# VHH binders against Alpha-tocopherol transfer protein-like (Ttpal), part 4

Target 1, 343 residues: Alpha-tocopherol transfer protein-like (Ttpal), of Mus musculus (Mouse) (q9d3d0)
Amino acid sequence: MSEESDSLRTSPSVASLSENELPLPPPDPPGYVCSLTEDLVTKAREELQEKPEWRLRDVQALRDMVRKEYPYLSTSLDDAFLLRFLRARKFDYDRALQLLVNYHGCRRSWPEVFSNLRPSALKDVLNSGFLTVLPHTDPRGCHVLCIRPDRWIPSNYPITENIRAVYLTLEKLIQSEETQVNGIVILADYKGVSLSKASHFGPFIAKKVIGILQDGFPIRIKAVHIVNEPRIFKGIFAIIKPFLKEKIANRFFLHGSDLNSLHTNLPRNILPKEYGGTAGELDTASWNAVLLASEEDFVKEFCQPMPACDNLLGQPLLPEGLISDAQCDDSMRAMKSQLYSCY

## First folded at step 1 (VHH)

Design b04 (framework vhh_7b18_3)
Fold by ESMFold2-Fast, scan of step 1:
Structure b04 (fold): chain B 343 residues (1-343), chain A 120 residues (1-120)
Amino acid sequence: as target 1 above (343 residues)
Amino acid sequence: QVQLVETGGGLVQPGGSLRLSCAASGFTVSSNYMGWARQVPGKGLEWVSYIYSGGDTEYQDSVKGRFTISRDNAKSTVYLQMNSLKPEDTAVYYCARETYDDWEGSLDYWGQGTQVTVSS
């Protein structure tokens, strides 16, 4: 009898084996072709515990766990899709599974953000110049998501539209295997933002957004740089900091108007002129064009009708016929919309 | 060159206590995020506790109030004091240094592990 001598990817004893003792890498999973360079394969092994020789088994293990524990969860089970969650949780199967469940749970529980999520639905936000992705990565290979809250005018549309645009951008970025390994950096420019305007991003929304980014989205966030913030932001952060986990607090850098401080982390050659850099003027049109060119992919991936009887635990919801439109409040109408439209 | 050596595991009865030790070499313990993770028989790896560079600590909900992580910078050693042990705490316990910390709180596992068995 021959038994499989493979250890689980999440086993620390596997990580302690010498590379010379490891078997030759198996073929990549069906339908998946690895696009990582040799350097990124090495980085993924060192930082994410990803071993190419066990990639097929790791993806299959997560797939089997989804089928067993959440058999009614409407989700892609493609190798490339599941691999995003394994990479985001350093190949810890249980954490990757919870992230996948949370990812779909967040999308179903917040229809104001996730319903009809596609570039054409967000043209007003995109045209405002609220966000872009810089053309160059940082020294760690992280894409830089630049947001400018001052470009938002609250009377034109609610703050949730800005949040939608952020998540749309994250969905686009995470399609890249390089981004799955390297992660992203956020650069938030608060120039011109009044405290009154900033109050729209209150504690409830902030906690929910941070919670979804940390526990509901398969992306590594390496740093959040804040520039041109009102002077009181440093005081507020100093009061809040003792209540944050040290790890999370150490990811937030408040630079004020000190661009030399910013430049110690983001070199001038990748920054636009607006942030003391040499990479030209800040351009939002190029990233907007990338998103709009991806319209059909977003519609196919995120704009599918859902069965009326599914819930976040894979259990049947109450039959729709028991809840008429005349008996629904706005929340229930949003739930119905979520079941039959884009996530 | 970086080494983590775990000791202190063994057989203990439910309600008992054990102290695990992790002897670190090749880096400064007080300047790094350190933690403990465990491999439960038939399950994947799960994190147990963290101690951050500034001394703040975090615990998995199931061990909170029972386990205490600490360090001795002079001895380059990280400890896990485990009290009120339960059969479900039976696992191989690994000491880990996090060299690339992300928002997930996952660890790079550098030690060989030490077996803890909680059984009557």
Scores: ipSAE 0.015, ipTM 0.380, lowest interface PAE 6.6, mean pLDDT 78

Design b05 (framework vhh_rezetamig_d1)
Fold by ESMFold2-Fast, scan of step 1:
Structure b05 (fold): chain B 343 residues (1-343), chain A 123 residues (1-123)
Amino acid sequence: as target 1 above (343 residues)
Amino acid sequence: QLQLQESGPGLVKPSETLSLTCTVSGGSISSGDYYWGWIRQPPGKGLEWIGHIYYSGSTYYNPSLENRVTISVDTSKNQFSLKLSSVTAADTAVYYCARLDYEDSSEGYFDLRGQGTLVTVSS
């Protein structure tokens, strides 16, 4: 007759059920067990300030802060979940707490992206070949998220569906402790992207996406490689650069059509032949299958109605919230001039 | 084993330039994994970030101080320095040199600091 057994028996609306109709309490999940190799433990110590002997103490400190400062926040307090936020903010408790609050707040601030977020709802995007994760990691152990904007047809569905597919993929990748330590690399292929198609990713959308990735998601982005971009893409980058933290801006690499430049950072043996590699043809079906196999987990996590008390927390503080309408209009005009005038 | 140590005058007169140097020992400043910067703490107040520099010479300054602050790096001496012009009594603080890790996706974390040096603006 533990407090835990009693809480399991008092699941929502159970008061109207007889005792004989209640399910048996589920077994306790196994406690956190570190899956990192010895080399990754050393890397986490050196890069993330993660001290294995203090790991669970640090997790408990964050848990206590959440319970004290945000008692009504509907969030997992599992060791493994909270470790994502500590690792993303180098075990700075205050920054990890803010990231956790922002992570949940993003689901309220952008329902078009975060509501009903599950693989089966995104089959059209996934089948288009818009994104995949390459089968091999880079030399630093980073998974490579490959994005092809030209595969998107704006008349078929809005740009927010592509953004949904990106965040769904990031949610899947960050479940891996290796990925929490190593981070990810983005490979964006702009081959065939028209200026009109590029204009759909304007300053407003760019600010939202970048703000969430930087301040609302527990992922380490180690490099962004852009290939086959139009010559004027440097001007497009200049428009989005003010929204990027300097570390992320310094990790953007524009390769154009020069695959030898790309191969300096991503070796041929991990790249598909479309990018001058030897790892076969680009395969989107394998990653799509991984996502679809995770359907039940995403339904449980992202497809339930939010409790009313969680709405009392408010929206995350994002840089976009401080921008005036005049600044937004000026930025949009600059974007159109840059993309269409070319003078 | 890596250590940072501040050096420079502890007393500066109003309207003059505050000049401090940080010496890095036990490791190289020419690391792509770190920025090197300055933070200060006025008496009875919180920490204020002043600015930081990458070993290539790229600088990033607190907007409230940008017209008065210059940070420079000398990779051959394993040192970086701060110049803060036109000082007033409000610039009286303990000044720390610090290492800023840039490897994560968030704004940097100052994971290593010098012992700090008190700079008084008086007379």
Scores: ipSAE 0.000, ipTM 0.211, lowest interface PAE 11.4, mean pLDDT 79

Design b06 (framework vhh_5j56_2)
Fold by ESMFold2-Fast, scan of step 1:
Structure b06 (fold): chain B 343 residues (1-343), chain A 130 residues (1-130)
Amino acid sequence: as target 1 above (343 residues)
Amino acid sequence: QVQLVESGGGLVQPGGSLRLSCVASGFTFSDSSSYAIGWFRQAPGKEREGLSSISGSEGGSTSYSDSVKGRFTISRDNAKNTVYLQMNSLKPEDTAVYYCAAGTEYYDEQSLAPYSYDYWGQGTQVTVSS
């Protein structure tokens, strides 16, 4: 039954691979080396259908699909990089491939968010205390991304700078194999959010952000805990709900001022004093230091000139329907024009 | 030993309705609220298609494929350890063997993928007559 399930869980192309060897020569060292504990290997098997004995064969199958179906896609083909997409889609090769294609398409289609994406460019957001990652994981091993929208002052910089800071943090977190298996939790503190501030987060931006997180980024969001939400939050949620898949919509938990409700899922010993916890005061400086220490990695990844056409016909790599022409801003239209003119 | 047994299949005319039942044994909703239950079907010469899922927790979240959304409804009865699929407005194209499947509750959008499920029933035939 488990063997039959394992066979059904892998692409038929995996069944054609040599039992003892990958179809290609072994990767050049340093190759992928699993950093997961035995407990996390078991969890990945149970939750993601990841079979350690088939891991590299599954990665090779995805690599072969990229080379065959998107031969001009400019992407890393490293084992560790491709494994992020397999884990995010529970080792469904077709869905993992689509996620990879979408990932690169999204990066090209929204230059306001993804161009010059580096910690030093986001000092104002980071210094505002808008976001941090808590020092302790939740009981499921999920890192907790804490955001405070009220720390943003719209007159200082546009809302897209906050979105940049979130994606920068997600890019950093997803590098960890433990995070790829466990996922993340979001803790959003809406204390002080006004109608005026909320008006900057309209349906166009909501569709883009949610679309990228659900269909264009290899991140597993396990829960979204909202605290101190004002009455207007029902209006904000009504704007975003149509763009959420049913499963993720059901992961939104509104606690209001009831911290006992929050503590059911996030125990006091991992929370700062601001949220009824015992883990000290909320500290944004430590996570900011982690991001700044990663400056050169982000420069290499997000601050290079856009490569020549990744697609054989100069077509946009962004999936049809994720972001329509009617929803593209001026910078995205400029990017799209460059993609279409590339031959 | 975890087992799933489907029932309620049969012959029905186009536009008719059927309710399929899936009875679980070897675990209960009280013992393992983390189990998700999915309904799948397979017609001759076609791949197995995911139709609907329901989480094993109280008030569980549901999901539906576009081909059955609005016509099929999934529900559960925790006291009877049973999950139901209510099928309305049946079409000849709905003719298939229908399977019940159980898997660890996945906080992910993959609830309709066959590989997300560890335990499978033997299936029940549904035939929509011409």
Scores: ipSAE 0.000, ipTM 0.189, lowest interface PAE 14.7, mean pLDDT 78

Design b07 (framework vhh_7nfr_2)
Fold by ESMFold2-Fast, scan of step 1:
Structure b07 (fold): chain B 343 residues (1-343), chain A 123 residues (1-123)
Amino acid sequence: as target 1 above (343 residues)
Amino acid sequence: QVQLQESGGGLVQPGGSLRLSCAASGFTFDDYAMSWVRQAPGEGREWVSSISWDSGSTYYADSVKGRFTIARDNVKNTLYLLMDSLKSDDTAVYYCAKDTSYEEYLSGAFDIWGQGTQVTVSS
């Protein structure tokens, strides 16, 4: 027996420890400053239940929950970082906490995708024209991520490189508070996709990718528009549909070659000529330049060496406490073996 | 309610066997990897074993390999630990734990824990 709940969880106040009994405190993080326009503040209130007067109190509540329930989880506790998770789950504390934990777990469970994640490592994918972010947002303020699977040549590099490029782009987009409130739209162009290319996206990898997007990444996907899908797309969608939540599945729109259908949601003035628009030709170079300009930020955040298994489980190992060095080594080896299994 | 409830613990003689069970409720059990973790008095937590969502992969700590078997029944939403050739060093509270990631791979981070069941190996 389950009933709908408005997440009425009362979190107990965390007792503060004496500063006299602790080593020197870390330097104060930069204070959070809201960059939202008045219209976006209103939208966040209406759509996300974000009350500006309670924003920092809500962030502190999530921080206290992390410290209480996952005290050894290696994560940023900055206001701006935690706010991403609250916004992605409409200020439901329990769901936001689960998303944060999943975010770190997913990233650690798939090093083939998330290790050494930086623009310079993905120049081949970026230069292929596989993905870009359109220069204009849709009427709801959503950035449009355009992907073109046909630009991938399997003999040049594995499909996981395309997945890396997608997640690199999502990491860049979610840094914007505007994007945290508005969400994103995906425009997938399946022109020229062969059966052989489609076969690389099997149920194993599909479950992993979809699982991360739905339950492990703090981004709101408002719509997925698919154009030029071949007859085989019925098979591709049959593979991914079982892994999609009903709400997300209802946000998939198949347009085929009917650009008038696409234009009911994405107006011509934001689309390139390739999709019946008036915003010039499709430009992948501008987004590639944005990513490459962010190289140092990605190196600092995602390319630091990690000590053995201490951080793999989202928590540091202690000489006493959670998981011993011997058990950690065994679990790390097992996880690595599974991550690199054939798909 | 999202819960994990362990059972099957007790007092057993060295060389004996026990079967622990963990009943899961409030989440889609067959979407997540599950683990057993133990804690002896005055010591830290020690990971014991993990099983993937589909039972296709099982993992064991070196201290229990060849003696313990992890299993799951996705129809009954139940996790098991079959413990053979028990030693005094196996005395601990045994917890079942749900992995955080919604996928086939282990994240090694746990978001839901049971209350624990006591296993005591002595004469």
Scores: ipSAE 0.000, ipTM 0.153, lowest interface PAE 18.3, mean pLDDT 78

Design b08 (framework vhh_7ocj_1)
Fold by ESMFold2-Fast, scan of step 1:
Structure b08 (fold): chain B 343 residues (1-343), chain A 120 residues (1-120)
Amino acid sequence: as target 1 above (343 residues)
Amino acid sequence: QVQLVESGGGLVQAGGSLRLSCAASGFTFDEYAMGWYRQAPGKQRELVAAITSGGYTRYGDFVKGRFTISRGNAKNTVYLQMNSLSVEDTAVYYCTADEYSEGWDTYDYWGQGTQVTVSS
């Protein structure tokens, strides 16, 4: 319950504060230092309702909510980690908590994508040129994630490997505080994508990916630009559109072969020549090197053995230290009924 | 069509009170976070108060202890009770709405604004 405290959940003790007790934010805990420029601090205040003087109190409030409502959820409670979720939901504690719960639920529910998620496991996808992050940000400071589905050869590996590479890249990008404030833009190049290849990305998989990006990942997506899409793609988009929120659907821009349309949003000086720009040729090697240099961080985060379901149950362990699979299934069903849908 | 219609603004003497209302239509109100922003001439727009779909509230420092935000889901309306008004509270007040489960986190809708003028 919140009464009169800006970015604090209210309590009876807050109502008793005097001028002598007027709260100043606590000192930064060891290990967190804000890296935002003065302009980005101002932008975060204006767009995200982030006040630097209350930042760590807001993080502590979210931490306390996680401990109270999801005591057995296996999650980092580090200030920097929790701040990602607050920034992704404009410091709305309820929505940030739900995003955190959904983030872990989605990761647990799709092991084909999230299990053993590390750069060295995805060298084939990375070397194919399927994705990169462009070297320059857009005018809003958004990094541009460029994907090229035509570079995928279905006989070499399943489509889930491409999805793994996307989420690996999103995990790397969201580590940047600048990216947490500014968000990202996606540029999807469908040149050469056959109907046969497109059929591998059916409605079920599309629903899952879109659901995770909308409701399960702490990233602000400012626009999705699609170029060189096949003529049939407008029909495919009409099938997908009902799964998108109205506001999100309005951030999808289908340019076809009209690069002048693309250039109204992504200026030529940040784009490679493949997209009518002046920033040289498309470079995938630099981003691949960044990912591979992060190998050990990903191994620590995504490649450790984890209990099958106890971290999602909100239930105490059996006296033997572990719960049974049947008890785990019952508790998992109860837990999942409280989450927003991960598709 | 989504609409946010503010009312309750006007001229009031310092130390007085006003209650602003924002009537919402065209969306499922109880799924949206609601807020009030204000902008005084020559100043930046600033957050006054916000209330989540779950009822949790947030206030700007300059209004803490004087203003109270609340919502009436049955009437699709958000309210701002403004007490102990000062000349510094003179501004255009804007209602805003943002979908609770929205993955893209910009404010979806803004009202036209209502003028509050506090005389000394």
Scores: ipSAE 0.014, ipTM 0.431, lowest interface PAE 6.9, mean pLDDT 79

Design b09 (framework vhh_7uia_1)
Fold by ESMFold2-Fast, scan of step 1:
Structure b09 (fold): chain B 343 residues (1-343), chain A 123 residues (1-123)
Amino acid sequence: as target 1 above (343 residues)
Amino acid sequence: QLQLVETGGGLVKPGGSLRLSCVVSGFTFSSYDMAWVRQAPGKELEWVSSISGSGGSTYYEDSVKGRFTISTDNAKNTLYLQMSSLKPEDTAVYYCARDLGYEEDYSYGMDVWGQGTQVTVSS
């Protein structure tokens, strides 16, 4: 049934690879070991077109595509890293490659957000209570990223610091294979947000942030729940809606002060009392501790100097000009997938 | 267990109307996009329509736009397809399916299917 419903190729032949790898190339890092439960393996097969028996073949196909199409791109080619992009694009090789290229393009093109990205650099944002990840997942297994814009004081630091904290959190969350399969939910609490404060998130910044989340980050966003939004927010949403992919726009839920509406999707037992739940008081300190404990990993990943020779023919687009899945030509995708299946 | 049960198919004359129903059990369907897919005699599966889990967005194949309406009743865990101005070309077995994601290019990501209900449009 799945083959009848999806004609995209996800597992080209890797017969060109030697079973007896020669010592000439450096040794591969330790092989990928799946940490998914049996239920999540089944869910990944059903929802992402992930066939466990072809998983490493699919990863190798993407790796080969990167090496051929973007040979100078400075990127990890580890199995676990590449698998994030395949899962985010349901094992569509061309879309996964586009996402990987955009991911690095975004990081390079917005240094105000991605430069020196580490928890210790964001203590002011973290201590403000601007964001946290709730301790319990939703019924679909999605972690809930809770954001409170009212905790930001514009005179203390620029809005880009809040954006940095969001992306730092997303980078931490996507390390989990469970999150790669299940996705995330965003809960944004706009209580107390003034028109003046909202104006700092103007169309230019909104377009960049939305573009990165949709086309430059390997995370599946399953829902965006907005609570306590000012009445003018519906007008603001109408302005930004054209920048959203249709599937993401359909995942936006404006609840206002109606917590019963919120509870239809996020049950009370996973929500803090601030959102009508029974999971105790909203706790930002626990997530802050998780981020700070990851300091060394973030320094290694995001705080290394850029190689002087990382100069690519066919550089990734800036965030404002990211190539979306919708802009990819279907015939060109089929042609590229067919070429790689000959491997 | 996960199950989709379709009803409402039958014989209609060209220009007639039918309402298909799909009763969902074993999962919260408002958490998933839902779709209607059809298969005409001797032809491949064709996506017809999808509705987002929120119920706020609907999508249609060009040939059915303006004639078909997809909707949900969350209290009854039921998906509907209201079909009007039916044409002989609409003759097919119609399947209710759980859609794992709208790809914006009419591709299918369906993992749970109903048994199908036959719609025949002829004079």
Scores: ipSAE 0.000, ipTM 0.144, lowest interface PAE 15.9, mean pLDDT 77

Design b10 (framework vhh_7nfr_2)
Fold by ESMFold2-Fast, scan of step 1:
Structure b10 (fold): chain B 343 residues (1-343), chain A 121 residues (1-121)
Amino acid sequence: as target 1 above (343 residues)
Amino acid sequence: QVQLQESGGGLVQPGGSLRLSCAASGFTFSEYWMSWVRQAPGEGREWVSSISGSGDSTYYADSVKGRFTIARDNVKNTLYLLMDSLKSDDTAVYYCAKVYEGDSYDEFDYWGQGTQVTVSS
């Protein structure tokens, strides 16, 4: 029945009638719309070299570079997604491209951290009180990620579960354009951290975590405040310092038990009572609820099988150049893995 | 008073299997995480596996993943470690452990007397 088949293929009107019988698909999302306030637009111009009049042109330039230099990279090319990488590297196209490639490479190279990365898989860490994001930003508009290593009990689950929870939180935070411009502050409370707990964060894990945060994630870390650090912190810092870039190392502030020192950067009205503040008691349940409400988004992003192997020239060549995902050979998969691997 | 009593260890050949048990008393067993920790001769303690109070969450050290299975019976207040494909490197005293989840400054680990596992020809 080639004649009837050919008639159906050459007549779109029959297909159009069938389409009209189905529920209407949701409309395409509107193109990128900036959610920044006027003050944040000015800040982005001054600090990030972001020119609003050239924003979409800069995004398109990065998109074109990805398509030309890394046509096999399975990545979102959405304006909003690519803008994260431009903002993280002050609109330096080459550095933004390297960050994007590293972002995907690091996610593939550490399945223990990045596979099945979703809030429901991390209930144990979230319920421990290991991390939260404080309800108030600092005076520069930075969200404060509070981490309490003492809440982790090594006999319950491995340290990689804590690392998963940190990255899940960073993925959630970086979706905000305000956070892309302002950055974040980390508040690490070392109260109760013993040498035995610290020994679990050895040089191999430290190198991987620090490498991903510095070179594989589109987040601007403006300060790391450490409070209640015991003498062991000198040993921990000696292990991690060689892996830190000078700029980031200079953003580490050690306060010890002197919370007045902390308050010079994080005012009392944004801190919980545990850190000498007036913003109530430390609340981890609210941030946990935000993460759990995002479950389906994380499942779509991190719980899908690896992308199919594509033509190395980018878009499929029609009609003879088409290859099915099931016919993608192992040499192409190996080449893709080698091009996008990190440490 | 928290008490943990391990059993089921012994001598086994490489590739063999063992089932370790831990009888727990003095606390509401079903409400607490339980862990297996081992110590090889001349080595420090190494965490092996953990299970949540309900049994819904299980975690394993990379060295034992795919070979060991942790399980619990909350009616009998008993923790289990099912060990398959045993290797000489698995030779150690195996301890059942419960961590006290009070204030972090008053945290205490409760350990049993241990059960010896020896993997040898």
Scores: ipSAE 0.006, ipTM 0.448, lowest interface PAE 10.3, mean pLDDT 80

Design c01 (framework vhh_7nfr_2)
Fold by ESMFold2-Fast, scan of step 1:
Structure c01 (fold): chain B 343 residues (1-343), chain A 121 residues (1-121)
Amino acid sequence: as target 1 above (343 residues)
Amino acid sequence: QVQLQESGGGLVQPGGSLRLSCAASGFTFSSYWMSWVRQAPGEGREWVSSISSSGSYTYYADSVKGRFTIARDNVKNTLYLLMDSLKSDDTAVYYCARDLYRGWSDYFDYWGQGTQVTVSS
């Protein structure tokens, strides 16, 4: 009774029928091939409850849940895609399923951000130097997403274009299995941000952006470092803190102008000279080139025509021909029209 | 009201075959992974086999691989274990178990009453 034997720790096997003629389970489809190093496999086991011997079992469980509970959801069911959601929720099936549903719901509910999402459509944001990913990871293997709000000029384009660039970058980063396991760090530089500029990121937009990052995107945020924030920012943080989950709120670090405080978390050898580091000058061109090289992948993902009007969970609720265009709302039609403009 | 009821156990000679069944009720059977776990006299529990909700994936303990086959019928809400080339070491009470869907993959939330398999020479 007290002895715990290994549970579910065998490789997938091909079953054979007895002469009693029970139907054979379908043959196992070829699974995804893991690209993680041995160290990252160990880290995933310790931090995410990912057991390689149960990985295909866990992916199949999520796939079966999607097919059963959300049969009309238009989504990839590939092993590699579903694994992103399991890793982001530490292999909690219910939480991973909800994250997947929210991911697609967010993409449908905010066409201003997610419609026609491709690097070439964001040239002005990318060239402004608003965001980049630093060339070196932190000691935990986290990529560092650096954001500089002061580079945005509100008269040139709306704030939603900056938000589009952030989500485009997150979509690129999450393709890496290493990033799925390690997570990311955000470094936000508020140098030169006026109250006028800050006012464009109001509580409604902040709640929506924070909600998507916490509940609608399969990315693990390990820390948010804020530097050069104006003195009133601590008060602003107190206002937004209620919208943050406790875990994420505890990962916010306000450094002000004290770069020595930043350096206790991000070593100088991975930081550009603008943040007291030794890794050269801040380089936005290299990340912009990575995004532009991914143009065709983003066109396939975000710029394809949608099927006839569907609900927020994907495909029509009734068989084709029974639902008229009059039953679709204007928002869904507008989003579909925007996607048709993408070539 | 979740219920799992095993049947098909009995006494067989070494090299013989048995088919175990588990009738499930009170939940959406087709949405859950199902497993067989056995307990020999005086020994701890040993996991034997698991099958995915769709039946697409099956897993076996090394001690039974190539001799046992797990299968399910989602229309009849029934789990099966086909046992061939039985050995005296296979003597145990065999339990049908439902996997926890929301947590760790090695924890089972519901168990049947068990069915006795005795392999004697």
Scores: ipSAE 0.000, ipTM 0.185, lowest interface PAE 15.2, mean pLDDT 78

